# Ledger of designs, part 3: VH-VL binders against Putative metal-binding protein TM_0123

Target 1, 252 residues: Putative metal-binding protein TM_0123, of Thermotoga maritima (q9wxx7)
Amino acid sequence: NFGKTIVTTINPYYLIVSQLLGDTASVKLLVPPGANPHLFSLKPSDAKTLEEADLIVANGLGLEPYLEKYREKTVFVSDFIPALLLIDDNPHIWLDPFFLKYYIVPGLYQVLIEKFPEKQSEIKQKAEEIVSGLDTVIRDSFKALLPYTGKTVVMAHPSFTYFFKEFGLELITLSSGHEHSTSFSTIKEILRKKEQIVALFREPQQPAEILSSLEKELRMKSFVLDPLGVNGEKTIVELLRKNLSVIQEALK

## First folded at step 20 (VH-VL; from K2 with heavy chain Y106A, light chain L97Q A99G)

Design X3
Fold by ESMFold2, fold request of step 21:
Structure X3 (fold): chain C 252 residues (1-252), chain A 120 residues (1-120), chain B 111 residues (1-111)
Amino acid sequence: as target 1 above (252 residues)
Amino acid sequence: EVQLVQSGAEVKKPGESLKISCKGSGYSFTNYWIGWVRQMPGKGLEWMGIIDPDDSFTRYSPSFQGQVTISADKSISTAYLQWSSLKASDTAMYYCARLGEYSYDAFDYWGQGTLVTVSS
Amino acid sequence: QSVLTQPPSVSGAPGQRVTISCTGSYSNIGAGYDVHWYQQLPGTAPKLLIYGNSNRPSGVPDRFSGSKSGTSASLAITGLQSEDEADYYCGTWDVRQLGYVFGGGTKLTVL
């Protein structure tokens, strides 16, 4: 029912909600795909958009600290995920196709049919279409990644932690040396496991040379994985498929 | 209490070899990496490299790769910095420092420094 | 080659506030690595002053504080005292060099 506005915080949820609702409501995106959602802060125009929203769809897990005063009209997608399945406070749940299929799409479906009960059948059909596409992503990912079970991938940022865990690859990320290990310990692990490292990945928001020294040390080039969809992807399934294609190229 | 004690000042001539030491005490020596830092007269701090004394895994800054050797003898809780052939430009204060308990990427305890003077 | 840039000197009168900047890049501070600060009093070894962007080791007074934003970090000293006269260095991990880097240092003069 047009006359309501749904605000989504990041592009993956914009894609899902837009597909579920079609022309039923106005769907807006708060954080553009090229922006870093971890560093986003509200402009006055953003605050106005949030004040006027009828529903805010957000990730949770610390990604949107600016939403505390809008909590009563906010749905946090991370609340749909069983806590046991989460890894620390890693917020990148939208890149896991199993989370999308079993928790995120069904959870958003339930929230949206409560807001638009007259559109329940249409929203259900759209949800089934998304899940059907996710099934193909899951099958294709198993086919592509099964030969690399137990192998290691390196990224500078832990965006694909859930994805690689689901498909049996280990992910090492270059992070600040907190707790009981240092960034030097991570480099030692990477160099000692170099025969097991099958790919290096960076993100569109990072400089092209961010991994250049590691590329030289490992004699590997890095490839770009896109957690947010900076190239105009129209659906979450399209985003996941493009990322899988990049992973397959890197593994050749 | 944690302490890093370095060997005494050295006066050398160009072409001579040198090995200076950094002895750790008051903590489990092999649980913490040891870095070496140069400070040329009147200048700032330069990270030279670092060693994990448990297995002798070593990293050097690009500026010092091939210029010095960092080593450790864990049986006596001691790290070393050595030159095979000193140059006058090696005249500097040299510090060892431990990657520390507060953050494993912060140097939390420092040696007193070893002044190396290389002149003819 | 380090890309951590600090002003070469700052000054302030006793009791005043001074700020020392540390400007890095997307290969260090901008990649999310923590910034640490070291104080080197005249004729002494450096000591850790601030770690993990904003944490004080035991014995460091709360008039020293640190912060990080974007590709830069800042050390603030309030209630400036004559014994604060020293050189101050920022340091962080740099993924381009796969190693540690220090800033060029800032000499603080208490007027």
Scores: ipSAE 0.615, ipTM 0.859, lowest interface PAE 1.6, mean pLDDT 91
Fold by ESMFold2, fold request of step 21:
Structure X3 (fold): chain C 252 residues (1-252), chain A 120 residues (1-120), chain B 111 residues (1-111)
Amino acid sequence: as target 1 above (252 residues)
Amino acid sequence: EVQLVQSGAEVKKPGESLKISCKGSGYSFTNYWIGWVRQMPGKGLEWMGIIDPDDSFTRYSPSFQGQVTISADKSISTAYLQWSSLKASDTAMYYCARLGEYSYDAFDYWGQGTLVTVSS
Amino acid sequence: QSVLTQPPSVSGAPGQRVTISCTGSYSNIGAGYDVHWYQQLPGTAPKLLIYGNSNRPSGVPDRFSGSKSGTSASLAITGLQSEDEADYYCGTWDVRQLGYVFGGGTKLTVL
């Protein structure tokens, strides 16, 4: 703790920044992991936390509209991602292990060594540890998902859009953030593809029965994928590994 | 000019069948879904169901599943709402509405309504 | 929770501002689905007034505006006029029903 405070807006960035910095700075989380970041609004205490921050690490892509006042001290992680790789401004970039390895971790490394140049070697070593763990996640995900290439997954919310695209699965989502088709066309597609659908997922931030009607129509149970780490995960790699285990269970 | 023109008012007795129509013009009929909406006297709007006239894929509100049949004949740009056995509680205004070209799931054009009166 | 809740009535004097609320749930507005507003003048069919939370179709005056926050939406009417006296409905998609839902409607009275 060198007298500086880094505020991260969502838990995935809290996990990454905390691992990169160790005890170098105070790292705080704005949106609790169980809260829905899309619906989050600042309280007065949150505004004080943002005002006092030396750096704010945020996702971007519309996830934090409340940060307009604080832009001069904010890094938007989405700015590290080449625009051609983004899908319909879907903000869930932190669940893509390739984005993490090639853009997010390196981008955060550069920002943090500017703030803590005396710690560059330690931060670099931690970044290499994260990337090494991500290589393991990528390898294991390819092994687990290769047999399902071209198969379809349905999700209530488009949180794992980038993940499934990277590993060759088609994704249909029910929640409209940025989709361009009607919701009725989506239901028609799901029902017409019933035999091609291999898994159905919901999130901890949603009501447990949100997919009850679709589960009945597809004769499938849904499984829970956790985009934010509600179960005390200590690293982003641990979060991704737990989610991969759930995906493997759902595919069996 | 996009228009949805519905068939005229109906006065029926309980137990009779009825098929009302909704003819679309001024646009490519098969490119837009057609919904049916009930409005009981003095009450609000209730979505009954919807059809894709291109392939006749239909969805019904749970409250109306098994109570009505929605169909379409794309060769004459017409959607239908049909009862096999009317009840007095079916007395209402019935609207057809087009699901618009936007991904917002909005009904952008509405028919004038068909008043159905069911009484003994 | 598939039902959208609206106040049964609102009223205002000419020239004033009124708002009409539409309260949903995590299965509709809270799931990110857009809210649309429909105006039904006495004795007429409904007409699309606002789509995609805040967009006005051609011909709708800019004194009508829409917004969405959390699990709720709001229709605002400024410069209230006697011809605004109508029933107003919100509508959206609901994932629990796998279908469309309307609010119960709000009767606007111009005093």
Scores: ipSAE 0.640, ipTM 0.867, lowest interface PAE 1.5, mean pLDDT 91
Fold by OpenDDE, fold request of step 21:
Structure X3 (fold): chain C 252 residues (1-252), chain A 120 residues (1-120), chain B 111 residues (1-111)
Amino acid sequence: as target 1 above (252 residues)
Amino acid sequence: EVQLVQSGAEVKKPGESLKISCKGSGYSFTNYWIGWVRQMPGKGLEWMGIIDPDDSFTRYSPSFQGQVTISADKSISTAYLQWSSLKASDTAMYYCARLGEYSYDAFDYWGQGTLVTVSS
Amino acid sequence: QSVLTQPPSVSGAPGQRVTISCTGSYSNIGAGYDVHWYQQLPGTAPKLLIYGNSNRPSGVPDRFSGSKSGTSASLAITGLQSEDEADYYCGTWDVRQLGYVFGGGTKLTVL
């Protein structure tokens, strides 16, 4: 341990950074498991944690408005991704295995080897392991989702927008805050596309009954996708794998 | 000027049918949705349902589903709320209101209200 | 029971600041839907007071302000005037209802 402290804002980045660094540095998660990053507000203890951090790894894209004071020591993962690939202000980039493989993991690798040059070899090895895992996720996702190309998925929150887009599916979301937030027009669209809807999802923090009306109208059961890994996932690949498993189950 | 003008007050008996109207003017009628809101005497606002006049797509509150019918005639920029069989409990003020396409839109213009009184 | 919870009544003296809360859930305010506020003067139709959480339509004084945080929203009125005596309703879209929902309303009395 080099006596450095790295703070990650959300769990997916905690998983990545922890895997990359091992015991090289102390890695701390800011937004606790189960909490909603979009609704997170700093406590005084959180502010202290951020002030004491040598590096803050954050998402960007408006997910962490409270980090303005700490910008100088903050790396925003979203900066690794070409702006052209981003959809409106949707911040959920960590759920796209392509973003992880080509931009996020390489970007974090560069940042961390600069911080810990003595551990470059180890960090590189870990990065390669992560990427290797991501390759399998990408492969298996294509295999699983190929038959549903052009079909539509409905979700309570737009967390998997990038994911489904990569694999040829359309995602319609009911939560506001990203893109053009619609209300009744969204319902109209969903009902119009009723026959091509193949799955319905919510997130763990959302009430089980949140999609009850839609379930009834579509005659479908909803499934739970976890964008943050609240069930003790140890790696980002495991997080993606678990969600893929749920998606596969939903599509049966 | 944007206006929603509703039909006049109604006095009815239980079991009678009723259709009240809401006419929009001063804007493109088909570019906005028309919602209906009930307000019972001394009570709060209750969203009943809404219609897109462009294609007559309708949505109802669960509490009002099957209880009323919302319709529209875009040729005369008019939305309707109707009952097949009124109940005394339907006594209330009924408002129509304009709503935009997006969730950030609010009911920005309201009709003056139609008082419906149902009594034996 | 309204999906959005408001205090039944609030009161203040002229010139004071009053706030009206609107408590929702993850199916509406917490889902990111904008909260709107409506003012209903006695014997009149409701009027849009605040839209999109914090925006004022033309003609609405800057004494009125709205905010949103988490699953709740708030309407603040500064420099309270006699003419502000009215019922106030919050409203937003709700995914459970797949429709619009209003708060129970708050009666504001100017003392």
Scores: ipSAE 0.723, ipTM 0.896, lowest interface PAE 0.7, mean pLDDT 94

Design X3
Fold by OpenDDE, look of step 20:
Structure X3 (fold): chain C 252 residues (1-252), chain A 120 residues (1-120), chain B 111 residues (1-111)
Amino acid sequence: as target 1 above (252 residues)
Amino acid sequence: EVQLVQSGAEVKKPGESLKISCKGSGYSFTNYWIGWVRQMPGKGLEWMGIIDPDDSFTRYSPSFQGQVTISADKSISTAYLQWSSLKASDTAMYYCARLGEYSYDAFDYWGQGTLVTVSS
Amino acid sequence: QSVLTQPPSVSGAPGQRVTISCTGSYSNIGAGYDVHWYQQLPGTAPKLLIYGNSNRPSGVPDRFSGSKSGTSASLAITGLQSEDEADYYCGTWDVRQLGYVFGGGTKLTVL
């Protein structure tokens, strides 16, 4: 341990950075996995943690408005991704295995080897392991979702927007808080596309009742996708695979 | 200027049918939804339902589903709320209001209200 | 009974600051939907007072302000005036209802 402290804002990045660094540095998670990042506010202790951090790894895209004061020591993962690939500033980039493979992991790798040049080889090895895992996720996701190309998924929150888009599915979301979020127009769209809807999802922090009316109208059972890994996932790949498993179940 | 003008007060008996109207002006009628809101005497606002005048897509509050019919005639920029059989409990003020398509939109313009009194 | 919970009444003296709370849930305010506030003067139709959590339409004094946090929203009125005496309603979209919902309303009395 080099006596450095790295703070990650959300659990997916904690998982990645921790895997990349091992015991090279202390890695701390700011937003607990069970908490909603969109609603997160800093406690005094959190502020202290951020002030003492040597590096802050954050998402960007408006997910962490409280980091303005700490910009100089903050790396926004979203900056690794070409802007043209982002959708309406949707911040949920960590759920796209392609983003992880081609932009996020490589970007973090570069940042971390600059800070820990003595550990470059180890970090590289870990990065390669992550990417290898992501390759299998990508492969399996394509296999699982290929038959549903062009179909529609409905979700309470737009956390899997990039994921489903990547694999050829349309995602309609109910949740607001994002650019171009609709209400009655969304319902209209959902009902008109009823026959092409193949799955219905919510997140763990959302109550089951949130989709009860839609379940009734669509005659579908909803499933739970976990964008943050609240169930003790140890790696980002595990997080993605667990969600893929749920998606597969939903599509049966 | 954007305006919603509602039809006049109604005095009806139980069992009678009723259709009240809401005419929009000063804006493109089909670009906004029209919602209906009930306010019983001395009570709060209750969302009843809403219509997209462009294609007449309608949605109702669960409490009002099957109890009323919302319709629109975009050729005359008018929305309607109707009952097939009124009840005494339908006595209330009824407002129409304009709503945008997106979740950040509010009921930004309201009709003056139509008082419906149902008594035997 | 309302999906959004408001205090039935609040009161204040002229010049004072009053706040009206609107408590929702994860199916509405907590789901990220914007909260809107409506003012209804006695004997009149409601009018939009605050939209998008904190925005004032034209003609609404800056004495009125709105905020949102978590599953709740708040309307604040500073420099309370006699003409502010009215009923105030919060409203928003709700995914469980798949429709619009209003608070129960708050009667503001200016003492």
Scores: ipSAE 0.588, ipTM 0.826, lowest interface PAE 0.9, mean pLDDT 94
Fold by OpenDDE, fold request of step 21:
Structure X3 (fold): chain C 252 residues (1-252), chain A 120 residues (1-120), chain B 111 residues (1-111)
Amino acid sequence: as target 1 above (252 residues)
Amino acid sequence: EVQLVQSGAEVKKPGESLKISCKGSGYSFTNYWIGWVRQMPGKGLEWMGIIDPDDSFTRYSPSFQGQVTISADKSISTAYLQWSSLKASDTAMYYCARLGEYSYDAFDYWGQGTLVTVSS
Amino acid sequence: QSVLTQPPSVSGAPGQRVTISCTGSYSNIGAGYDVHWYQQLPGTAPKLLIYGNSNRPSGVPDRFSGSKSGTSASLAITGLQSEDEADYYCGTWDVRQLGYVFGGGTKLTVL
């Protein structure tokens, strides 16, 4: 341990950075598991944590509006991704295994070896392990979702927009999260596409009844996807796999 | 100027049918949704339902589903709210209001209201 | 009973600042849907006062402001005037109901 403290804003990045660094530095999570990053506000203790941090790893894309004061010590993961690949202002980039493999993990690798050059070999090895895991996730996701290419998924929040798009499915979200999102028009669209809807999802922090009306109208049961790994996941790969398992179950 | 003009006050008896109207002007009628809102005497606003005049797609509040029918005639820029059989409890002021298609849109223009009185 | 909860009444003296709260849940305000506010003067139809959480339509004085945080929204009125005496309603989309919902309304009295 080199006496450095790295703060990650959300759990997925905590998982990645922790795996990359091991015991090289102290890694702290800002938004605790179970909390909604979109609704998160800094407490005085959080501000102190950020002030004392040597490096802050954040998402970007408007997810952390409270970090302007700490911009100089903050790395926004979204900056690793070509802007052309981003969809509107949707910040949920960590759920795309391709983004993780090609941009996020390599980007974090570069940042961290600059901070810890003496641990470059170890960090590289861990990065390769993560990428290897992501390859298996990508493979298995393709296998699972290929039969449903062109089909539609509905969820309350657009957290899996990049994921489903990557694997050839359309995601319709009920909540905004995007510029010029519709309300009643969205419902109209969903009902018109009723026959091609293959799954409904909500997130853990949302009440079970949130999709009750849609469940009734579509005669479908909703399932729970966890974008942040609130159930004690230890790696980003594990986080993705747990969600993949839920998706597979929903598609049965 | 955008305007929603509603039909006049109605005095009815229980069991009678009723159809009230809301005519839009000053804008493209099919580019906006028309919602209906009930306000019982001395009470708050209650969303009843809404219609897209372009294709007559409708949604209802669960409380009003099956209780009323919302329709529209886009050729004359008019939306309708109707009852097949009125009840005394239907006595209220009824407003139509325009709603945009996006989530950030609100009911930006309102009709003047139609008072419906149902009594024996 | 309303999906959105408002205080039934608030009061203030001319020139004062008053706030009206609108408490929702993760099925509406907390789900990211924009909150709108409507003003209903005595004996008149409602009118749009605030849209998109904090935007004022043309003609609405800057004394009126809206904000949103978490699962709640708030309407603030500064420099309270006698003409502000009215009923105020918040409204938003609700995913559970798949429809629009209003608050119970707040009667503002100017003392």
Scores: ipSAE 0.717, ipTM 0.892, lowest interface PAE 0.7, mean pLDDT 94
Fold by ESMFold2, fold request of step 21:
Structure X3 (fold): chain C 252 residues (1-252), chain A 120 residues (1-120), chain B 111 residues (1-111)
Amino acid sequence: as target 1 above (252 residues)
Amino acid sequence: EVQLVQSGAEVKKPGESLKISCKGSGYSFTNYWIGWVRQMPGKGLEWMGIIDPDDSFTRYSPSFQGQVTISADKSISTAYLQWSSLKASDTAMYYCARLGEYSYDAFDYWGQGTLVTVSS
Amino acid sequence: QSVLTQPPSVSGAPGQRVTISCTGSYSNIGAGYDVHWYQQLPGTAPKLLIYGNSNRPSGVPDRFSGSKSGTSASLAITGLQSEDEADYYCGTWDVRQLGYVFGGGTKLTVL
């Protein structure tokens, strides 16, 4: 431990930074994995944690509005990703294994070796381990999802937009009409595509019954996809693999 | 100008049928969904259901499913709310409202209301 | 029992600021869906007052403002006028009902 503190805003970045650094620094998590980061607001103890941080690792794309006064010590992970690859400023970039492999892990690696240059070799080895695990996730996801190319999944929240797009599935999300159509038009689309819908997903941060009416209408059970890792996952690769297992179960 | 003009007040007896209307003008009627809202005497607004007039796709609030029928005739730019057998508890003001351009889930224009009174 | 909870009434003197709350849940406001506000003057149909949480339609004075935080929304009225005496309703989309919901309404009295 070099006497430095790195604060990460959400659990996916906590997992990545902790794996990259090991014991090199104190790594803290601001938003607990069961909490909804879109609804998070600072307590006084959180403000103290941010004030004492040597570096803040944040997502960006509107996820952390409370970080305005800490911008000078903040790295926004979304800045690592070419803007043309982003979809409607959807902040859920950490669930795309290609973004993780090509932009997020390499970007965090560069930031961290600048802070800890004497640990470059160790951090590089850890980054290579993460990327190797991501390669297996990508391969296994193609194997699992290829038969469902062009099929549709439904979620209440657009957390897995990047993931499903990478693997050739369409995602319909419930929304309040902000995207140039009413929420009622979305229900109509879902019902018209009923035979194309292969799965429904909800998240641990939502009430368990959030999709109960849609489950009845479609005569389909919803499954839980976890964008943040509420079950004690130790690595980002473990989180992604657990989510893939749930997707495979839902597609049976 | 956008207008929603509803049919006139109705006085009915329990058990009678009723169909009230909402005529849209000043805009492309089939491009906007029409909702129906009940307001019982001295009470608040209750969303009853909604229709896409272009293809008659309809959704009902759970409280009103099976209690009323919402329909539209796009050839005359008119939406309808109907009962097959009225109850005294159906006494209320009924509004039609358009899901509008402001956010697609906001009712931007409202009809003047149709008072339905059901008594013996 | 409305899905969206509003205080039954609020009051204020002319020129004062009043706030009307709208409390929802994780199936509506807490899921990130926009909140809209409607004003119903005595004896009239409702009209859209605020849409998309904080936007004002043409003709609505800027002393009306809306905001959203967590599972709740708020309508603020500054510089209160006697003509503001009305019933106010919040409305939003709800995933559990797959439909629209209104709050129970708040009667604003200008003292």
Scores: ipSAE 0.626, ipTM 0.859, lowest interface PAE 1.6, mean pLDDT 91

